# Ledger of designs, part 1: VHH binders against o26951

No score or structure here was measured in a lab: all are predicted.

Target 1, 206 residues: o26951
Amino acid sequence: VEYTHFKDLQALEMERGRLYETIVVTWDDSMVGNAAPIGVLCTGDDTVTLYLYQGTRTVENVLNNGRFTVNVTLDPLIFTDSTLGDLEEDMFSHYRDFLHLRGADAFFTAEVVSVKKLVKRDRFGESELHVVKARAGDVMRAESFRMALNRGIYAVIESLIAYTRAEFSDPLVLRERIAEMNRVARKVGGPREKEAMRRIIQALES
Unless a header shows other numbers, all headers, positions and changes below count from the first letter of the chain; antibody chains are not in Kabat numbers.
F, E and O stand for the ipSAE by ESMFold2-Fast, ESMFold2 and OpenDDE, each averaged over both directions (binder to target, target to binder). V2 = 0.75 x the mean of E and O + 0.25 x the DockQ between their complexes.
[cut] marks letters that were taken out.

## First folded at step 12 (VHH)

Design u06
Fold by OpenDDE, look of step 12:
Structure u06 (fold): chain B 206 residues (1-206), chain A 123 residues (1-123)
Amino acid sequence: as target 1 above (206 residues)
Amino acid sequence: QVQLVETGGGLVQPGGSLRLSCTASGFTFSDYSMNWVRQAPGKGLEWLSGIDSGGGSTYYVDSVKGRFTISRDNAKNTLYLQMNSLQPDDTAVYFCAKGPDYFEFEPSEYDYWGQGTQVTVSS
């Protein structure tokens, strides 16, 4: 994939105050990559905020080296595989001293500016978070890049969110939610969205 | 014009409780996150708690976790802070602060503040 370099997040149509579902790529000191679906809040032309939960490889790597990439993709299997397990090493590419998602429609480098540890309370309970503010560096956009609503991919993302919160959810409610999202994916999704839902359902039944 | 007015402060004994209120006007209250920040004598501003525009998510600094509860009533344009198990080191002026249409934790990013209400915890 060939990327064009841009100066700021406007090139990705990211707007201040909006949350974007992305794949955040991090790495350890040995440059072993990790990918996780993360909602990234745009807070300016070159600034973002991440809410990282305790106990994840993502937060560990970010706190350790202060660097990561944010990757834009609409591939439902990337979201699925990064959530249910981990991506293989060949799914990562090098950009300078960063790792990014291979084949991403776009990505930007990020460097941590500040970190704040706090507690979040919502309908699912209480969680410890690291609020990470970062500055975007190089913004790389492929020709395939697009920002559009996609109910198929959103159905998959919603299902994955439900999956990650399964231990805090009523099993019947969870099943109904997944069934609903599967109906959406089957109706408006392509083969990859359908496959993603199959994998999610299989994981929930295991 | 935007206005934030805090009430509910006062003198309380250690272990006691207070409930602060902040009444907002001059903007669409339900569209913005809201925060509580305090300043103790001789200390800087300390962010305590925040709440998103809809009230579905609340956030706390670790030092007030389990003791303070933030909430809001968008129909009344009012922000609340329930403070339990108060200690002398909770003595400070407590401010209500307007956040942006997303959640922000840095006080320097807040554009509007109340005048503050004094909370004193002493035996």
Scores: ipSAE 0.787, ipTM 0.920, lowest interface PAE 0.4, mean pLDDT 93
Fold by ESMFold2, look of step 12:
Structure u06 (fold): chain B 206 residues (1-206), chain A 123 residues (1-123)
Amino acid sequence: as target 1 above (206 residues)
Amino acid sequence: QVQLVETGGGLVQPGGSLRLSCTASGFTFSDYSMNWVRQAPGKGLEWLSGIDSGGGSTYYVDSVKGRFTISRDNAKNTLYLQMNSLQPDDTAVYFCAKGPDYFEFEPSEYDYWGQGTQVTVSS
């Protein structure tokens, strides 16, 4: 796979304030690779934020060496396999002093700028969170690149499907589905996705 | 124009409680993360707590976990901070701050601030 080098995240069409579903590749002191599906928040032309829970291999590697790659793929099996188990070692390629996902449609190198440990509370309780801010270095895009995946519009679409079937749906199931899609849209999307969800919810309440 | 107005500060004894409110206008409140930041006498700004745009996730610095609770009412455009078990080192001016449309803990990234409300914890 041949990559073209770009200067910033605009080449991947990443927008400030949107969370993209990616494969984050990290490694240990022996350069043994690790891949995990991680949402990556774009915060600027060359800045990203990751929200990493304590106790994961990803956070351990990031805290240890302060470098990682963010890899763009639309292959659902890579997301699935890296969640349910480990990718084979031959799924990692070297780029300078970094590892990246072999065959990724795009990737960028990232170096940690800061880490803040916070307490997060949500519907599941309380957890320790590392908020990692990083600067994107080299942005590498292959001819196969199509998009960095953002779930926001799909949360809206799923909500609209539910809306068109509301008269034929169990109201409790419908409300739970809409609430979950709203949480997704607000987590990953921007003002337009949030406004769309507001309109859908309002329409359901009338 | 964007406006944030804090209320609810005052003098309280150690161990006491206060509830701060912040009313927002001039923007779509429910689209943005919101934060509480304090400034103790002679000190810099300290981020304390944040809440995502929908209110589903709340974030705290370790020193206030279990004592402070951030919440929001998007229908009333209001942000809250319930402060319990207050101690003298909680004495500060408390600011409400508008974050971007994602969770952000760095005060330098906030574009709009309230005037602040004084909280004094003294016996």
Scores: ipSAE 0.732, ipTM 0.905, lowest interface PAE 0.8, mean pLDDT 92

## First folded at step 14 (VHH)

Design w03
Fold by OpenDDE, look of step 14:
Structure w03 (fold): chain B 206 residues (1-206), chain A 123 residues (1-123)
Amino acid sequence: as target 1 above (206 residues)
Amino acid sequence: QVQLVETGGGLVQPGGSLRLSCTASGFTFSDYYMNWVRQAPGKGLEWLSGIDSGGGSTYYAESVKGRFTISRDNAKNTLYLQMNSLQPDDTAVYFCAKGPDYFEWEPSEYDYWGQGTQVTVSS
């Protein structure tokens, strides 16, 4: 794959405040690669934030060497395989002293700027979390690049699907689903996603 | 005009409890993360806790986990901090701070602050 170099995350149409579903690639001191699906929050033209939970190779590697790559891909099998297990060694490529996902539609290098360890509580319970702020370096985009997966739009789409199936759904389950999607849209969606959710909710209540 | 007003501070003995409130106005409260930050005498700002717009997710610094609980009532535009098991080193001015529409723990990134409420823990 041939990549074109860009200066910042605008090349990937990443916007401040939006969460993107990516594959984060890390490595240990022996340059053994690790890939994990990670939601990456864009916080600026060249800054991102990762929320890394305790006990993963990803967080260990990031804390150890302070470097990683964020990879954009639309391949569902990459997400699946990296979640269920580990990607094979041949799924990693070298970019200078970084590893990235082989065949990624795009990737950018990242260096840790700050780390905050904290506790998160939600409906799933309490968890130890490392909030990692990083600076994006080289942004590499392939011709195959189209877009980074945005969680906000998915929330809207899922809500619309739920809406179309409302007649066949338990009203309480539907309400909970919509509420959850609205939460996602409110957290990581843009003005248009939020407005979409407003309209969906209004339609459901009419 | 954004305004945040903290209340509930005061003097308490070690082991005691306080509940802080922050009333917000001038913006859509329910659209933003809210945070509690404190500043002890001679020390810098310390982030304590954050809560998402809907209240479904809460975040805590290691220093206050298990003792402090953040919550919000969006209908009342009010943020709360329940503080239990207070110790002398919890003495500080406590601030309510408006976050963006995503989680941010860096106090320097907050745009709006209250004037703060004094919490003093002493025997």
Scores: ipSAE 0.802, ipTM 0.928, lowest interface PAE 0.4, mean pLDDT 93
Fold by ESMFold2, look of step 15:
Structure w03 (fold): chain B 206 residues (1-206), chain A 123 residues (1-123)
Amino acid sequence: as target 1 above (206 residues)
Amino acid sequence: QVQLVETGGGLVQPGGSLRLSCTASGFTFSDYYMNWVRQAPGKGLEWLSGIDSGGGSTYYAESVKGRFTISRDNAKNTLYLQMNSLQPDDTAVYFCAKGPDYFEWEPSEYDYWGQGTQVTVSS
């Protein structure tokens, strides 16, 4: 796969404040690769933030060597297989001193700038995580690149589907569905997804 | 005009509890993450806790986990910090702060601040 080099994340159309679904590749001292689906928050032209839970190989590798790659793919099997198990060794390629996902539509190198250890509390309970801020280095884009995946538009679409069926739906189920989609859109989306959800919710109240 | 007003500070004995409130106006409160930050005498700003726009996720610095609880009431445009097991080194001015519409823990990235409320923990 042939990559064109770019200087910053605008080449991948990443926008500040949006969270993108990616495959983060890390490795141990022996360059044994690890891949995990990780939401990556874009915070600037060359800055990202990751939320890494304690007790994962991803956070262990990041804390050990301070380097990783963020890989763009739309292949659902890569997301699934890297969650349910490990990718095979031949799924990793070298780029200088980094590993990246073989055949990724795009990837960028990342170097840790800071790490904040903190406690998160949500509906699943209490978790310890490391909030990792990193600077993007080389941004590499292949001809196959189409988009960095953001779930925000799909939360809007699911909400619109529910809206068109509102008159024939259980009101409690509908409200729970819309609330969940709104949570997703606010977590990952930008201003346009948030405004879309606001309009849908308002229309349901009319 | 964005305004954040903290209340609920005061003098408390070690081991005591205190609940801070922050009333917000001039922006859509329910759209934003909100944070508590403190500044002890002669010290820099220390991020303590953050909460997402709906209140479903809360975040805590290690120094306050298990002792402090952040919450919000979006109908009243009010942010809260419940502080338990207070110790003398919790003495500080406590600020509520508005940052971007995603989780951000660095105080230098926040754009609006309250005047602060003094908390003093002393016997």
Scores: ipSAE 0.725, ipTM 0.903, lowest interface PAE 0.9, mean pLDDT 92

Design w05
Fold by OpenDDE, fold request of step 16:
Structure w05 (fold): chain B 206 residues (1-206), chain A 123 residues (1-123)
Amino acid sequence: as target 1 above (206 residues)
Amino acid sequence: QVQLVETGGGLVQPGGSLRLSCTASGFTFDDYSMNWVRQAPGKGLEWLSGIDSGGGSTYYAESVKGRFTISRDNAKNTLYLQMNSLQPDDTAVYFCAKGPDYFEWEPSEYDYWGQGTQVTVSS
């Protein structure tokens, strides 16, 4: 795969405040690669934030060497295989002193700027979390690149589908579904996704 | 005009409790994360807790986990901090601060702050 070099995340159409579903590649001191699906928050033209949970190879490697790559792919098997286990060695390629996902539609290098250990509480319970802020370096884009994945539009679409089926749905189930989608949109979506959800909710209440 | 107003501070004995409130105006409250930060005499700013726009996720510094609880009522444009098991080293001015539309823990990234409310823990 041939990549074209760009200077910042605008080349990947990543927007501030949006969380993108990516494959984060890290490595240990022996350059053994690790891949994990990680939501990456874009916080600027060349800055990102990762939320890494305790007990993973990803957080260990990131804390150890302060470097990683963020890889964009639409391949569902990459997400699946990296979640259920790990990717094979041949799924990693070298870019300078970084590893990246072989065949990625795009990737960018990242260097850690700051780390904050804190506790997160949500509906699933309490967990230890490392908030990692990093600066994006080289942005590499292949011709196959289309977009980075964001769950915000999914939340809106699912809500609209639920809306169109409202007359056939249990009101309590519908309300819970919409609430769930609204939580997703509020968490990862931008102003337009949030506005869309507001309009949908308003329509359901009218 | 954006405005944040903290209330609920005061003097309490060790082991006591306080509930701080922060009333927000001048922006769409439910679109933004909110945070509590404190500053003790002679010390720098310390981030304590944050909450996302919807209130579904809350975040805590290690120093206050298990004792403090952040919450919000978007219908009232109000942020809360329930503080239990207060200790003398919790004495500080407590600020509420507006974050971006995503969770952010670094105080330098906040664009609006309240005037602060004094919390004093002493026998």
Scores: ipSAE 0.841, ipTM 0.948, lowest interface PAE 0.4, mean pLDDT 94
Fold by ESMFold2, fold request of step 16:
Structure w05 (fold): chain B 206 residues (1-206), chain A 123 residues (1-123)
Amino acid sequence: as target 1 above (206 residues)
Amino acid sequence: QVQLVETGGGLVQPGGSLRLSCTASGFTFDDYSMNWVRQAPGKGLEWLSGIDSGGGSTYYAESVKGRFTISRDNAKNTLYLQMNSLQPDDTAVYFCAKGPDYFEWEPSEYDYWGQGTQVTVSS
């Protein structure tokens, strides 16, 4: 795969305030690679934030060496295989002092700027969280690049599908499905996704 | 015109509790994260707690974990902070602050602030 070098995240059309589904590649002191699906928040033209939970190889490697890559792929098997197990060693390629996902449609190098440890509470309970702010370095894009994946529109689409079937659905099941999609849209999307969900919920309450 | 108005401060004995409220107007409240920040006399700003736009995730500084609880009522455009087990070191002006549409803990990133409400923990 041949990559063109770009100066910032505009080449990947990432928007400030949106969270993108990516493969984050990290490594240990022996350069043994690790890949995990991680949502990456774009906070500027060359800045990102990651929300890393305690007890993962990703957070351990990031805290240890302060470097990682963010890799863009639309291949569902890479997301699945990196979640259910480990990717094979030949799935990692070198770029300077970094490892990246072999064959990624795009990737960028990242260096940690700061880490804030805090406590998060949600419906699953209480977790220790490392909020990692990082600066993007080299942004590398292949001709195969199409988009950085954002789930916001799909949460809206799933909600609309459920809405069109509302008249013959269990109202409690329907409302729980819509609530779940609203949580997704608000987590990853921007104002348009939030407004769409407000309209769908209002229509269901009528 | 964006307004954030804190209420509920006052004098409380050590070990006591207070509930702060912040009423918001002039923006779409449920589009944005919201935060509580305090400033003790002669000290800098200390981020305490944040809550995402829908209220589904709450975040806490280690120093207040287990004692403070943030919540919001989006129908009433109101943010809350329940503070328990208060100690003299909790004495500060407490500010309600509007964050961006994602969780952000750095106070320098907040664009609108309330006037603050004084909390004094003393005998």
Scores: ipSAE 0.743, ipTM 0.906, lowest interface PAE 1.0, mean pLDDT 93
Fold by OpenDDE, look of step 14:
Structure w05 (fold): chain B 206 residues (1-206), chain A 123 residues (1-123)
Amino acid sequence: as target 1 above (206 residues)
Amino acid sequence: QVQLVETGGGLVQPGGSLRLSCTASGFTFDDYSMNWVRQAPGKGLEWLSGIDSGGGSTYYAESVKGRFTISRDNAKNTLYLQMNSLQPDDTAVYFCAKGPDYFEWEPSEYDYWGQGTQVTVSS
């Protein structure tokens, strides 16, 4: 795969405040690669924030060497395989002294700027995590690049699916599902996603 | 004309509890994350807790984990901090601060602050 170099995250149409589903690639001191699906929050033209939970190779490697790559792909098997297990060595490529996902539609290098250890509490419970702020460096985009997966639009889509199935759904379950998706859209969606959710909710209440 | 007004501070004995409130105006409250930050005498700002716009996720510093609880009532444009098991080291001015539309723990990134409310924990 041939990549074109860009200066910042605008090349990937990543917007501040939006969360993107990516594959984060890290490595240990022996340059053994690790890949994990990680939601990456864009916080600027060249800044991102990651929420890394304890007990993972990802967080260990990031804290150890302060470097990683964020990889954009639409391949569901990459997400699946990296979640259920680990990617094989041949799924990693070298870019300078970084590893990235082989065949990624795009990737950018990242260097840690700050780390905050804190506790997160949500519907899943309480978790220890590291909030990692990083500076994006080289942004590499392949011809195959189309878009980075954004959770906001998926929240809207899932809500619409739920809406179309409302006739066959438990009203309470449906309400909770919509509320959940609305929280996601409000958290990481843009104005249009938020407006979409508003319309969906209004339609459901009519 | 963004305004944040903290209330609920005061003097309590060690082991006591306080509930702080922050009433927000001048912006769409439920679109933004909110945070509590404190400053003790002679010390810098310390982030304590944050909450997402929808209130579905809350975040805590290790120093207040298990003792403090952040919450919000978007219908009332109000942020809360329930503080239990207070210790002398919790003595500080407590500030409510507006975050971006996503969670942000770093106080330097906040664009609006309240005037603060004094919390004193002493025997």
Scores: ipSAE 0.834, ipTM 0.939, lowest interface PAE 0.4, mean pLDDT 93
Fold by ESMFold2, look of step 15:
Structure w05 (fold): chain B 206 residues (1-206), chain A 123 residues (1-123)
Amino acid sequence: as target 1 above (206 residues)
Amino acid sequence: QVQLVETGGGLVQPGGSLRLSCTASGFTFDDYSMNWVRQAPGKGLEWLSGIDSGGGSTYYAESVKGRFTISRDNAKNTLYLQMNSLQPDDTAVYFCAKGPDYFEWEPSEYDYWGQGTQVTVSS
């Protein structure tokens, strides 16, 4: 795969305030690679934030060496395989002293700027979290690149599907589905996704 | 014109509780994360707690976990902080601060602040 080098995240069309679904590649001191699906928040032209839960190899490797790559792919099997198990060694390629996902549509190198340890509460309970701020270095884009994946529009679309069938639906199931999609849209989306969800909810309550 | 107004501070005995409120206006409140930050006498700013725009995730500094609870009522444009088991070292001015549209813990990244409300924990 042939990559073109760009200076910042605008080449990947990443927008401040949006959370992108990516594969984060980390490694240990022996350069043994690890890949995990991680949401990556764009916070500026060359800055990102990751929300890493305690007790994962991802956070261990990040805290140990302060470097990782963020990899863009739309292949659902890569997300699935890296979640259900470990990717094979040949799924990692070298870029200088970094590892990245072999065949990624794009990737960028990242170096940790700061880490904040805190407690998060959500619908799944309470957990210890490391909020990692990092600076993007080299941004590498292949011709296969189409987009960095953001789930916001899909949460809106799923809500609209449910809305069009509201008359035929169990009201409790409908309300829980819409609430779930609203949580997703607000977690990952921008102002337009949030406004869309407000309109859908208002329409259901009218 | 963005406005944030804190209320609910006061004098309380050690072990007591207070509930702070912050009323927001001049922006779409439910699009933004919100935070509570305090400043003790002679000390710098200390981030305490934050909440995402929808209220689905709340975040706490280790120093206040289990004692403080952040919440928001987006219909009333109001942010809350329930403070329990207060001790003298909780004495500070407590500020409501508007974050960006994502969770951010660093106070230097907040663009609007309330005037603060004094909390004093003493016998």
Scores: ipSAE 0.771, ipTM 0.914, lowest interface PAE 0.7, mean pLDDT 93
Fold by OpenDDE, look of step 15:
Structure w05 (fold): chain B 206 residues (1-206), chain A 123 residues (1-123)
Amino acid sequence: as target 1 above (206 residues)
Amino acid sequence: QVQLVETGGGLVQPGGSLRLSCTASGFTFDDYSMNWVRQAPGKGLEWLSGIDSGGGSTYYAESVKGRFTISRDNAKNTLYLQMNSLQPDDTAVYFCAKGPDYFEWEPSEYDYWGQGTQVTVSS
């Protein structure tokens, strides 16, 4: 795969305030690669934030060497295999002194700027997090690149489908479905997705 | 036009509790994360807690973990901080601060602040 170099995340159409579903590649001191699906929050043209949970190889490697790559792919099997197990060694390629996902549609190098250890509470409970702020370096885009994955539009579309089927749905089930999608939109989406959800909810209440 | 007004501070004995409130106006409250930050005498700003725009996720500094609870009522444009098991080293001015549309823990990234409310913990 041949990549073209770009200067910042605009080349990947990543927008501030949106969280993208990516494969984060890290490595240990022996350059043994690790890949994990990680939501990456874009916070600027060349800045991102990761929320890493304790006890993973990913967080260990990031904290140890302060470097990683963020990889963009639309391949569902890579997400699946990296979640259920580990990617094989041949799934990693070298870019300078970084590893990236072989065949990625795009990737960018990242260097840690700051780390904040804190506690997160949500509907799933309490957890220890490392909030990692990083600066994006080289942005590499292949011809196969289409887009970085964001769940916000999914949430809106699913909500609209639910809305069109409201007449045939249990009101409580519908309400819960919309609430779930709204949570997703508010978590990962931008102003337009949030506004879309507001309009959908308003329409359902009218 | 943006305004944040903290209330609920005061004097309390060690082990006591306080509930701070922050009323927001001048922006779409539920689109933004909100945070509590404090400044003790002679010390710098310390981030304590943050909450995302929808209130689904809350974040805490280790120093206040298990003692403080952040919450928000978007219908009332109000942010809260329930503080339990207060100790003398919790004495500080407590600020409500507006974050971006995503969670941010660094106080330097906040664009609007309240005037602060004094919390004094003393026997």
Scores: ipSAE 0.833, ipTM 0.941, lowest interface PAE 0.4, mean pLDDT 95

